VHH binders against Ubiquinone biosynthesis protein COQ4 homolog, mitochondrial (COQ4). Designs and how they scored, part 25

Target 1, 235 residues: Ubiquinone biosynthesis protein COQ4 homolog, mitochondrial (COQ4), of Homo sapiens (Human) (q9y3a0)
Amino acid sequence: SDGAGPLYSHHLPTSPLQKGLLAAGSAAMALYNPYRHDMVAVLGETTGHRTLKVLRDQMRRDPEGAQILQERPRISTSTLDLGKLQSLPEGSLGREYLRFLDVNRVSPDTRAPTRFVDDEELAYVIQRYREVHDMLHTLLGMPTNILGEIVVKWFEAVQTGLPMCILGAFFGPIRLGAQSLQVLVSELIPWAVQNGRRAPCVLNLYYERRWEQSLRALREELGITAPPMHVQGLA
Short names: E, the ipSAE of ESMFold2; O, the ipSAE of OpenDDE; V2, 0.75 times the mean of E and O plus 0.25 times the DockQ between their complexes.

## First folded at step 10 (VHH; framework vhh_7b2m_4)

Design n05 (from k05 with S56N; at its last look DockQ between E and O 0.75; V2 from the best seeds 0.64)
Fold by ESMFold2, look of step 10:
Structure n05 (fold): chain B 235 residues (1-235), chain A 120 residues (1-120)
Amino acid sequence: as target 1 above (235 residues)
Amino acid sequence: EVQLVESGGGLVQAGGSLRLSCAASGFTFSSYDMDWYRQAPGKQRVVVASIYSGGNTKYSNSVKGRFTISRDNAKNTVYLQMNSLKPEDTAVYYCAAGIDTYLWGSEDYWGQGTQVTVSS
């Protein structure tokens, strides 16, 4: 069915046929060129509806998750107090999040807004997931190189079931060197899957209220263990 | 020079109480997570209680309800109040301090340990 108008700020209403074409095209483009992150985002927005409903419903059942759905916090340059985060001690979530951003030369504003989700609440859920992605890098201790991204995608696939995470997890490795692929398969995937199954839903955590929390305490709360090796120089 | 100095250990009868102290120096105490470990003869060192820089606490199942960890950031000291002691609590008790960075970490500093012996 054709939509008449925007349901939220950046919404682009699309028919079921248009969504099918976007899903097929974006899947093909992401398969042929894994660096087309814009196509992975389109794929997630056009194929994720059922899974986003499952994620939203479980967030509603969790007190902290329900609060997040109600208050709609954002993790962006305009919402972060960078000076406050920099003043936090080493080892706090906030300070280590900044360390992750600085070491990897990334910004919270590099995440595109959602466009093709035809439900305002579900659009927030996928937007929140994208913004939380860097928290997962921080929690897991994973860089933004290709190997680190694949490891995070495996964790996310287990946690969320989103089709785009499953695609990234299975097809992202196609251009890894033999050593990186061997380490990924033998060591890093089992670790990521184990942690993804053990950890509670990471979308239910209100990270913006935990900046002062010890990162060690948070990792222990979530059941996240240290990776079997450092991946910074492997890919 | 960083130091962690435990005190308060000794011999006590089953059912009794002891209070361990760990005085810290040479680092920013308020930023560190503090742990008490114990090591019984011939066994691995295990954590029994933790107090994080934010004040939250965690206890092993074997001591939960009997032991209380606390910290005084003004005095750079962490405490372990041990009540209802059992012979199974006999061990060398160690104070440890650590933090995790984004890239993970381990315990940065350890004390020398203090012996706790609980008699039948």
Scores: ipSAE 0.446, ipTM 0.707, lowest interface PAE 1.2, mean pLDDT 86
Fold by OpenDDE, look of step 10:
Structure n05 (fold): chain B 235 residues (1-235), chain A 120 residues (1-120)
Amino acid sequence: as target 1 above (235 residues)
Amino acid sequence: EVQLVESGGGLVQAGGSLRLSCAASGFTFSSYDMDWYRQAPGKQRVVVASIYSGGNTKYSNSVKGRFTISRDNAKNTVYLQMNSLKPEDTAVYYCAAGIDTYLWGSEDYWGQGTQVTVSS
């Protein structure tokens, strides 16, 4: 440890060797259990430095992205006005996000804090990525089952180029049955890729300012089309 | 029972104005995105204007600057103010209500349409 203090809250300085070991270990664990979000997080942090720079730069070039980088909004139980979101009309981004959380029994607080990124701004970028993940589930209409997660990872991989997303996208299918695999390859992956390519960078959306927005409107804005099938019924 | 009832259509001269109304019932109006479509003879039905549940609006390029969509949630009514009407605006205008959910569950309701005729 080069004696440098933490760059941000929860920052753990690590040597290149330590990062390598963490990357290898987390990759193995994430492959073994994709629901180990903490391991996925470690993998993303230790492998994503170059890609995070690209994403940051991309955000800087977008007015809304630049504002996000400046203001550093967070999506957590402490930052969300859940009462407000609950009061929003059905079909709004906020209400449907809550619906996603409820249906899938997921909390915004399930996301691990960033620890192993040696740049404060990049640490935020990856944190934002993590927090936006559930929003992507909402936007894409993907559940948190294996199939849904894989689809979202494919979308994210196209959008971000993050190694962890790519790895998740490619290795996720190993656990699928033949039928699910066939549907994934023939229908869902192409859909995810197409939508991922068509949509602007989803990290540049200031979601916290769009809770009242119609989910339909947002999907239209982003060019996101309905999936070819309901994924929840396939798991 | 869900109902959408359009009114306000008719014959108008070019350059004139019309205001269409669509009265909705049988569903939670405030939660729905409302759309105006039109269908000209021999053409496909196309969206003209949309007003989303959040109040945002969208217009087709052909009507932008001339048409204004608005809604009154207290009255369960959506409006289309049409100004500077052109003969090419002649069509049956339809009101539609839609909602999109997390799992892409959507409900779409349609009115019967109202005829708008713009004479040269």
Scores: ipSAE 0.758, ipTM 0.895, lowest interface PAE 0.6, mean pLDDT 92
ESMFold2 (binder alone), look of step 10: mean pLDDT 88; pTM 0.888

Design n06 (from k04 with L103I; at its last look DockQ between E and O 0.77; V2 from the best seeds 0.63)
Fold by ESMFold2, look of step 10:
Order: structure tokens, then C-alpha cells, then sequence
Structure n06 (fold): chain B 235 residues (1-235), chain A 120 residues (1-120)
């Protein structure tokens, strides 16, 4: 019967498979043409929300992660006491984070606001992930050049499962030169994947309370090993 | 120049105690992580205890509960208190200093070692 299934005229019910194809198609189109804002919106509606829920739920189950969700710390120019971080000893997490910022000539500023997440807690989770990204650069010893960003994306993809990270990890290398691509595939991806699987969830770490911790101690705590080569020399 | 000078080694009976000291100079001691290593006759050098610049400690399984590492930043000295010593602890003990940077670099220095001999 004509009215038995649809809730309104022109209703087009979709199956889980159709939703998956919409997510895959919108992801591919958004990478191909970043001005397709409608495709980015479809991707957000179909894929990222589930992963953010998984990340939030695991943070809730971890005592440190739950504390982060409750207290909502931020890592930005306006929230950090950069003078205090500057006074920390060389080799501490805080001082080496400042070295990362200085060497790469970047700041800890918040990027464009989250617009596709309609849950306040999940919006914080993706905001925290974006702010922790520079901390991962510091822990992994990765610069912000194209190769370094791709390596971090591989680590993040393994750690978080976020669709954006997975797509960036797989499709970011298209823009690399031959030598960088060779090194990435043969050495850096295996290293990033291994460390991503070994390390605990890095969103559960309250970095703002660890600034004085030895970077060596923290890397050992997380099981993060030295990369097979220095990425700075490949850019 | 950088110097790490170990002292406090000697001969002791099983079950006894020793306290090793390592006096450091030539670098900013408080920013370095300090380690004790040992090398038994015919074996390779291995770490037994570490104390990080932030004060946290780490021990190998063979010495947990028996050895205690500590540091005095005012005296630029790291200590290893070794209790309940066993003949298997017989080795040359080395003091080491290291520090990680954002770029995966370590600045490592080594002492000359002090002999510890534990008799049955």
C-alpha cells in the first residue's frame, strides 16, 4: 500500500548499506573537491558521530579521561601560562612542547569551530582531539611538514578511528614526492601503526598536569619508540 | 667537561646493604634523567634503576623492592641504596645521565663505574 511505509510524500528510505555508500562517496568527494560542503555535511551525518561516541564512552570509563570530560581543560594561547612552561627544565614535557612550537613556528590556537556536532560533550571531544594533535607531534617527534602530518595521521587513525584521520592517512600521501613516499610506506607507516596500537588512548591523558614530567619518562610510559629516521631532513 | 664519578662500592656479604653515590658536574643536573646500570662478569651492561628529572623512579624486575634510587639536586648527586644484596648483584655499577628532546635526541653521559661484590 501507498502510505504503509513512508512518513511523508517523496520519502526515500535508505538502508545501512546505502548510508555506508553515502559516507564513502561524500568522503571521497570532500577529499577530491574540498568546496563540496554538502558532501562534508553528509560525511558528518553518517560516520564521525559514531566514532566520537565511542571515544567519549571510553573516556568516561577511564578515570583520567572522565576527569578531562568533567573539567574541560583547553590547550590554547589564552589558557596556557607560556611563561611558566618556559621556566620548566629542558627535557620536560612542557619545555619540549614549547620547543616543538618554536621549531615548527606554530601556536596552540583553536582552529575553526565545530559545526556538524550537535552534542555539546562530543563537540568538546573533537575539540580536545584537535588540541592534543600538537602534543602528539611532540611525543612522536614529528614536524608539521606534509610528511610529518601524514605520519601523525596514521598514528591518530589507529588511535581514534576518526573517519577524517583514516582518509587523511590513506589519501594524504598522494601529494608526496617519490623519496618521501618510499620512506613513508616502507618505514614510517609501520612505525606509526605499531606505536598507535601499543600506546594507550592519548585522549585519556591530562597533559596540563604533566608539564613537569620528563619527556623520556612519558614516552616510556606510553610505549612510544624512536622513529626509524629524522623526518625533518626529508622535507 | 662532563664528569660522573661513582663511589661506595665494595665487598659485602649476602643479605647486606651498600649505598652508591654518583657525583655529577659539567651539566645542568636538575634537567637530566639519571640511571644506574650494572655489568656482571661476562654479561652486557643493563639498566637497574632510573630517576627522572621530575622525580619519578623506575626499577628493573631483578631489583624491585630491594634497591632505591634517589637524587639530591643541590649536591648534583644520585644515589643507589642497595638492600638485601645477593651474589647475583655482583657487578660493576655505572652512573649515567640522559635527556630526551622533542626531536628524538638523547644527550647521554657515563661514569667509569664502581665494583660491587656480594659474597655468599
Amino acid sequence: as target 1 above (235 residues)
Amino acid sequence: EVQLVESGGGLVQAGGSLRLSCAASGFTFSSYDMDWYRQAPGKQRVVVASIYSGGSTKYSNSVKGRFTISRDNAKNTVYLQMNSLKPEDTAVYYCAAGRDTYIWGSEDYWGQGTQVTVSS
Scores: ipSAE 0.371, ipTM 0.714, lowest interface PAE 1.8, mean pLDDT 81
Fold by OpenDDE, look of step 10:
Structure n06 (fold): chain B 235 residues (1-235), chain A 120 residues (1-120)
Amino acid sequence: as target 1 above (235 residues)
Amino acid sequence: EVQLVESGGGLVQAGGSLRLSCAASGFTFSSYDMDWYRQAPGKQRVVVASIYSGGSTKYSNSVKGRFTISRDNAKNTVYLQMNSLKPEDTAVYYCAAGRDTYIWGSEDYWGQGTQVTVSS
């Protein structure tokens, strides 16, 4: 272990070998149980270094992205004014995000802290990615069931190029029934890919400044269209 | 019962102005995005202007700088101020209310429309 101290809070310095082992182990576990968010996180951190650099650079080239990198906003229970979000009009980003959390019984705090990224700024980028994930569910209108998660992963894969997203997108369907698989391949994946390509980098959005924004307005701004079918009723 | 009732349409000369109003009832007006659409004869209905629940506005390129959309939540009314009208603006203008949710499925409500005719 090179005697270098932690670069950020929760940073765990690891050797290349250790990272490799963590990557392999986390991949296996994530495939076995995709709801192991901690394993998905480990996989992302250990495999995403090059891609994270690209994402960081992309954020730096965007005025809003650059501001995000500078100000380092966080999306957590401690940073969110839940009372404010609750008071926002129905149909607003903030209110609908809260609705997503409630309906799907998800907490912003379920996201594991970054540990295995050997760059402080890149560590933030991946943290931001994690925290924006639920926002993407809101934007795309995707539930947290297997199908919904796969769709979001496809969108994320196109947007970020992160290996963990790509792997999740490709291996996720293995657990789907025939009907769901058919719909996924014929309708939802093309939709996710198209929207992912069309939308600007979603990491460059300062969501914390857009709680009052109409969800419809934001979707339109991003070029996000309605999915071809209701995913909530599927498996 | 949800109702959207447009008013203010009519005949106007080119270069003139009209102000359309849409009175809404039967739903929580303040939480809805409001839109003005128009449909010219033989053409598809197109969005002209939008004012979202958050207060932001959007205009089509054809009306930008000439039309202004506004809303009064206390009166449950959306307005379209139309200035520098052109013959090409001749259409039936429709008021619409929409709201997105986390789950896709917008509630869209439509008025019956009001005729705007701009003479050359």
Scores: ipSAE 0.807, ipTM 0.916, lowest interface PAE 0.6, mean pLDDT 92
ESMFold2 (binder alone), look of step 10: mean pLDDT 86; pTM 0.871

Design n07 (from i01 with L99V; at its last look DockQ between E and O 0.59; V2 from the best seeds 0.59)
Fold by OpenDDE, look of step 10:
Structure n07 (fold): chain B 235 residues (1-235), chain A 120 residues (1-120)
Amino acid sequence: as target 1 above (235 residues)
Amino acid sequence: EVQLVESGGGLVQAGGSLRLSCAASGFTFSSYDMDWYRQAPGKQRVVVASIYSGGSTKYSNSVKGRFTISRDNAKNTVYLQMNSLKPEDTAVYYCAAGVDTYLWGSEDYWGQGTQVTVSS
């Protein structure tokens, strides 16, 4: 038991072997049940070390990203002023994010804390990634059904290169019906990839300072275009 | 009934100024992004300026530094101050309103347009 204390809150030091086992186990479970967000989280933490370094470095090169890394904003029920968000005009990032949460019955607190990343800053990066996930749903206009999740994962995979995103993007479709699969492959994946490539790094956005921003304005800024179809009706 | 009514257009000499107004009714004005478009003869309609619900603005490169878009939510009106007008600015100017939801649900409303003519 190498006596190095936790590097951050909830940090669990693990050996390479333990990490390997966690990675394998979490991968299997995530494939079995993609709604096991905790397993997806474990998989991301145990496999994403190199990629997280790249993402961190990318954030450091961006003024807004660097500020985020310094200030460490969090997106949770405790940090969000839900009353404020609710009071924002329709079409604003904040209001539409809240709408997303409500319609899809998700909470910002559903995100598991980071545990298995052996670097404090990288631990934050992956935490930020997790917390921004629902924001990406909002930006892309994707529901939290299986199809919507896959589309977001493709976008994330292109944006971040995280192994868990790549795996999720590739294996997610296995559970789709033929029609959904066709639409996914022919239209939604190309759209997600194109938008993912075109958009700047979405982790570099200080979302907490943009609640009042028009969602349209933000989408335009990022180069995000409307999906070729309404995904909510397909699943 | 949704209405957008443009006013303030007319004939002006090059280097002159005009102020366009668009009065909106029939929807929650403050929630909408407001846009000015223009369409010159034989050309496509293009966005000139936008003012979003959050108050931020965007301009096309052709008008940047010369035009200013603003809004008065209390009056349900969007304005376009046009300075240093050029003959190339001659067009029908349209006011538009839009709101975008996370599901890409947008409502777009258009005015009838107002003619702006800049003489050399």
Scores: ipSAE 0.654, ipTM 0.852, lowest interface PAE 0.7, mean pLDDT 92
Fold by ESMFold2, look of step 10:
Structure n07 (fold): chain B 235 residues (1-235), chain A 120 residues (1-120)
Amino acid sequence: as target 1 above (235 residues)
Amino acid sequence: EVQLVESGGGLVQAGGSLRLSCAASGFTFSSYDMDWYRQAPGKQRVVVASIYSGGSTKYSNSVKGRFTISRDNAKNTVYLQMNSLKPEDTAVYYCAAGVDTYLWGSEDYWGQGTQVTVSS
């Protein structure tokens, strides 16, 4: 709540009015520059409390999700055994996750820490979602360019209902040219929505225990299909 | 040189059984996902069974319960046990190997195919 002291590392307690101002400001900044991922993070943390509770309850009902909530695993540079992941065969989840990071020039620690959620368990849920976001890029085969991020946001909006994902999905396309927008609307959105509806809750997967799993097998397990085209050259 | 060599095809009567083998060489067999495809005359090639590097399997609905895929990593060989064969199973059967990268993938290697003919 407002005026509460720190509840976890990096927590910044804020009042409801301060949260409202942060939500409005971050929404405006994220619409102006969608690459302000720090502003997208602020928006997600200051809105969506009800949706985070729904997601947490969904995780509690799933045995694997409940274990994740209890054990609180993290996907970060400090928790990953990068040497082990590098040694895995091509096509394993772990090796392909590293390939995604390398190709897109990102790291697990690129995402900002959670600061403005006033419930420790919900703060973990949104933090886990941010860490899983890169797994979704890996599973879907989407780059981190503008078009790829929009496609992932459509998948995430269907999966989570988070206000930040819905806003990113609907307003992100304003920066696309006509050809990219046509491809997005006619082919990529239907694909992302269908896969989002078909896949089980992706927050209920304990990815840290699946590094050795064939990526093809995992995609089949989740019902994820190949995208209708490669997005790398379109944005 | 990578090779996938199928064997065990032939002519059988409906209701019969065949066991196909695919011997692999020239790549790290245990790391690859292996598939059996079939192509009937005038039709496109379709997958009928898959076995992933971790050992899990998948079957098309048309063969589920009748066909069994297995692999022996010590012998670099994948098998397809085909029981209760029907004339509709008549096709050239192909062994294939591949992996997905983060940007997806297709089959990297294909065998030459082995003919299976099921007479009525």
Scores: ipSAE 0.520, ipTM 0.756, lowest interface PAE 1.1, mean pLDDT 86
ESMFold2 (binder alone), look of step 10: mean pLDDT 87; pTM 0.878

## First folded at step 11 (VHH; framework vhh_7b2m_4)

Design p01 (from n03 with S106D; at its last look DockQ between E and O 0.20; V2 from the best seeds 0.00; counts 0 for: pae E 4.0 > 2, placed apart)
Fold by OpenDDE, look of step 11:
Structure p01 (fold): chain B 235 residues (1-235), chain A 120 residues (1-120)
Amino acid sequence: as target 1 above (235 residues)
Amino acid sequence: EVQLVESGGGLVQAGGSLRLSCAASGFTFSSYDMDWYRQAPGKQRVVVASIYSGGSTKYSNSVKGRFTISRDNAKNTVYLQMNSLKPEDTAVYYCAAGRDTYYWGDEDYWGQGTQVTVSS
């Protein structure tokens, strides 16, 4: 450590060599087990510096994105009003997000804190990316099974260009059966890519202000089409 | 049983007004987005107005400023106020209810339609 203190909460200063090692190790583990979100996170933090700068700059150019960068909203159990979300009508972003969490047995707190990004603002960007990930599952109607994760990764890869997303998108399919692979290649990947290209940067959405918004309305706003099939139960 | 029943259609002169109503039953109306579609002879069905569960509205360019969609959740009814009607507005108008969910996918219900004829 260069003797510099942490730049933000949970920041672990690392040398370039250490980052390289972390990147290699995390990549290997993420490939081995794509459900190791912690490894995916490490990979993203250690390899995504340049891409994160681009994303940050993109966010700065967007009024809503700039506001997000300024206000630093977080999506966690401590920040979410779960009671409010529960009270929202079915079909609303908030209610459907809760449904996602429930159905998939996922907590907003499951996301690992950023540790290896040596810039406070960029650290937030990647944190926001992580926290928005589950929102993307909700938005895209994708489960958290292997197939669903791959689809979301393809979407994210197109949206963000993050190396970890690209890697996940390309290597994820290796574990899929023939039928799932066929569906993935023939329908889901094209769908994800198309929607990813068409939609504005999803990191620029202030989701916390949109809980009451109809999921359909949001999809329409973003130009996101319904999934070509019900992916729940596949793979 | 899910039902959507349109009413208020008819013959009107150009420049006139009509108010369509769609009475819904058999589902949780307040959680659904409501849409008005129209289908002119020989043309595809197209959305003309939407009112989402959150209350926001959207209009096609062809009807902006002339049509107003509204809903009364207490009455399970969606309305389409059509002003300054044009012959081009002649179509069968359909009421639809839609909801997107994460787990169950999309649900769409349709009415039988009501004829609107605008004479020149």
Scores: ipSAE 0.768, ipTM 0.902, lowest interface PAE 0.6, mean pLDDT 92
Fold by ESMFold2, look of step 11:
Structure p01 (fold): chain B 235 residues (1-235), chain A 120 residues (1-120)
Amino acid sequence: as target 1 above (235 residues)
Amino acid sequence: EVQLVESGGGLVQAGGSLRLSCAASGFTFSSYDMDWYRQAPGKQRVVVASIYSGGSTKYSNSVKGRFTISRDNAKNTVYLQMNSLKPEDTAVYYCAAGRDTYYWGDEDYWGQGTQVTVSS
């Protein structure tokens, strides 16, 4: 851990003590401001080692997951042909992913590169998870407001077991008003948990080869159902 | 011109039943997903039940076991059978049709709504 130089581009080797301090600091900052996505990234990189190994191993056992681990596809502005995606039919995965990005004013490049994972393959796994996160917003129909992020975190916690997802799911609601909290508990959490348990591992999907697929068909394939309400207008 | 026309709303005592109908025209009904939404006073419009073009159904937790959505593609009509009605079911109910978008409530077509009032 402390004996290695850089193992991949952007890698910052850290000792176990440095990882502990980064984990504690990033957890505190992410609770203070859930929109500090850079702190959520640091938390995931410093706390998730064992869970990342479990996820990598299950990806290896799945034919599509193994292909993803070998080919290392990326979802970023440098790898996406945005003009091509814009030309796709309405209702396709690619077109709806662009709509998600536009409506929520986010970019695939808002995800910082992986820095604190001391294994090159596991660094790809957490990088892939971050890139898939925005795809989950598209699949689940969730905006990037606080309530939408919490709902996605509940789905991700069920799917992945990552410590950062579990912490976000349980502690994210602290900042919600009473109306949003009641809707979350009574309607949205049960929906997110049910869909997270039913759907196959979403890291095993090669989304870059599915841009033309109907979003409806993909949701049916995954067993993902409509959320019980609009989240866009809630605080 | 696309039209969705709801009917069957009204005043009913708690524990009673109503059947809502939504007659559709102006599009290929069998290829669209159909939804029932409701909007209670001062609340956001929320989905209550959905039926996909393939016939699969989905219900909100608040109505599971009490409401049943169905469709008749030959009549271009979607139905909502509402049993064991409660005062909290009081709302304007809307029929909607759409294709899957990432916001499932972003429907292509909407009806005018029909009022359902459940008295205790």
Scores: ipSAE 0.041, ipTM 0.342, lowest interface PAE 4.0, mean pLDDT 83
ESMFold2 (binder alone), look of step 11: mean pLDDT 87; pTM 0.877

Design p02 (from n03 with E107D; at its last look DockQ between E and O 0.71; V2 from the best seeds 0.69)
Fold by OpenDDE, look of step 11:
Structure p02 (fold): chain B 235 residues (1-235), chain A 120 residues (1-120)
Amino acid sequence: as target 1 above (235 residues)
Amino acid sequence: EVQLVESGGGLVQAGGSLRLSCAASGFTFSSYDMDWYRQAPGKQRVVVASIYSGGSTKYSNSVKGRFTISRDNAKNTVYLQMNSLKPEDTAVYYCAAGRDTYYWGSDDYWGQGTQVTVSS
């Protein structure tokens, strides 16, 4: 362990070997249980260095993305005004995000902090990715069941190119029943890919400034279509 | 019961103006995006203007600068002020309400339409 102190809060300096081991272990676990978000996070941090650089550079080239990189907004319980979100109209991004949290019984704080990225700015990029993940569920109308997670991962994979997303997208379906798999392959994956390709980089959205925006308006802005089916309640 | 009732259509000369109204009932109007569509004879229905629940507006290129969409949430009414009308604006105009939600999906409601005829 090079005696260099932490670069940011929660940073754990690791050797290349350690990173490799973490990557292997986390990959195995994430494949075994895709609901292990902590393992997915570790995998992303340990394997995503090159991709994160690309994403960062992409964000720098976008005015809103550059502003995000500068201001470092966070989506957490401490930063969100839940009362405000609750007061927003149904169909607004903020209200629907809150609905997502409620329906799925998740918290913005559920995401583990970044630990294994040896660059402070890149660490933020991956943190932003994590925090935006739930927003993508909201935006795409996807539940947090296996099927919904896979769909979001496909979208993210196309958007970011992150290895963890790619792996999740490809291996996630292994646990699906035949019917779910059919729907996934025939409708949901094509939909996710198409929308992922069409939409601008979703990390460049300053979501915190868009709570009042209707979900429909945001989808239209991004070129994202409504889900082809009601995925809520599917396997 | 959900209802959207358009009014204000009619015959007008080129260069003239009309104001369409759409009165909504049976749903939470303020949470819906409101759209005006038009369908000309033999053509597909197309969106001409939208006013979102957040108050932002969007217009088709063909009507930009001439049409203005507005809403009054207290009256559950959306309006389309149409100025500098052209014969090409002749169509049945439809009011629509739309909302996307995370859990329930999308809701769309349509009016019966009102005829707008612009004579040359």
Scores: ipSAE 0.843, ipTM 0.930, lowest interface PAE 0.4, mean pLDDT 92
Fold by ESMFold2, look of step 11:
Structure p02 (fold): chain B 235 residues (1-235), chain A 120 residues (1-120)
Amino acid sequence: as target 1 above (235 residues)
Amino acid sequence: EVQLVESGGGLVQAGGSLRLSCAASGFTFSSYDMDWYRQAPGKQRVVVASIYSGGSTKYSNSVKGRFTISRDNAKNTVYLQMNSLKPEDTAVYYCAAGRDTYYWGSDDYWGQGTQVTVSS
């Protein structure tokens, strides 16, 4: 509501009408330009309250998830030791996470801070989800192109139920060419859904303690299998 | 350029033990996950044990509790201690090196194999 003061740093309290306008405007802009990550963030923050509560509650019931909620780890340039990660062997989670960032020309800090969630704990949950999103790209082997993002959104929709993930999964394909759409529907969506159902809740993993773990070992631990084809070759 | 050389195979009586070694060269051993596979005559090659770059291990159900995989990164060597051997363990045992990258799977390297024969 307009009358409440900030509940955390960067918080912008909003009325239900303002949230509705922000949700509609950000959805329209994200459909027009899916690379407007700031608009995707606004959409997620204004539409996800009930689902964020469900995610927070399930994290509380998981020992590792509860530890994450208590300790509030961050995956950002200010918290990462880039030298340490670069020193890790190729094929480790940390080294391959750096490879994902380098190849796709993104950083942990390219996304705006959480602003429109009216609960401090839930604001952390959506912040953690956004940081874990890049980890999912690494685990699934997906690029940040349109097809790769849609595949990750299908996995995330199964995993989280967040409205913005469901919307991205269903409406993201509207701009794909015929070949990419055919492969998405026939091969990639079934793979993403199967893996999303099989994997444990990926928000309950403390990735900052696993940088040295073999990526192959982690994928096998989570039940994540190789995709049926390389998505880069379809763009 | 890349070599994986198995040793330690041979003929052993059922219930006995063998220790296989695999010496690696030509690549950064510490960054690779190492596997032992076996192939019985006329059958497909199957994984028996794996040791990941981080030190964790995994075993097939048929060898769990009897075989132990280990690695020595200083010597670029992976080992398979095989105890309580059964005639069903008779196969050519292969050492393999692989790892997952962000893109899924890089070049896998294979040894020539070492024969293990378990007699009744």
Scores: ipSAE 0.521, ipTM 0.786, lowest interface PAE 1.2, mean pLDDT 87
ESMFold2 (binder alone), look of step 11: mean pLDDT 87; pTM 0.884

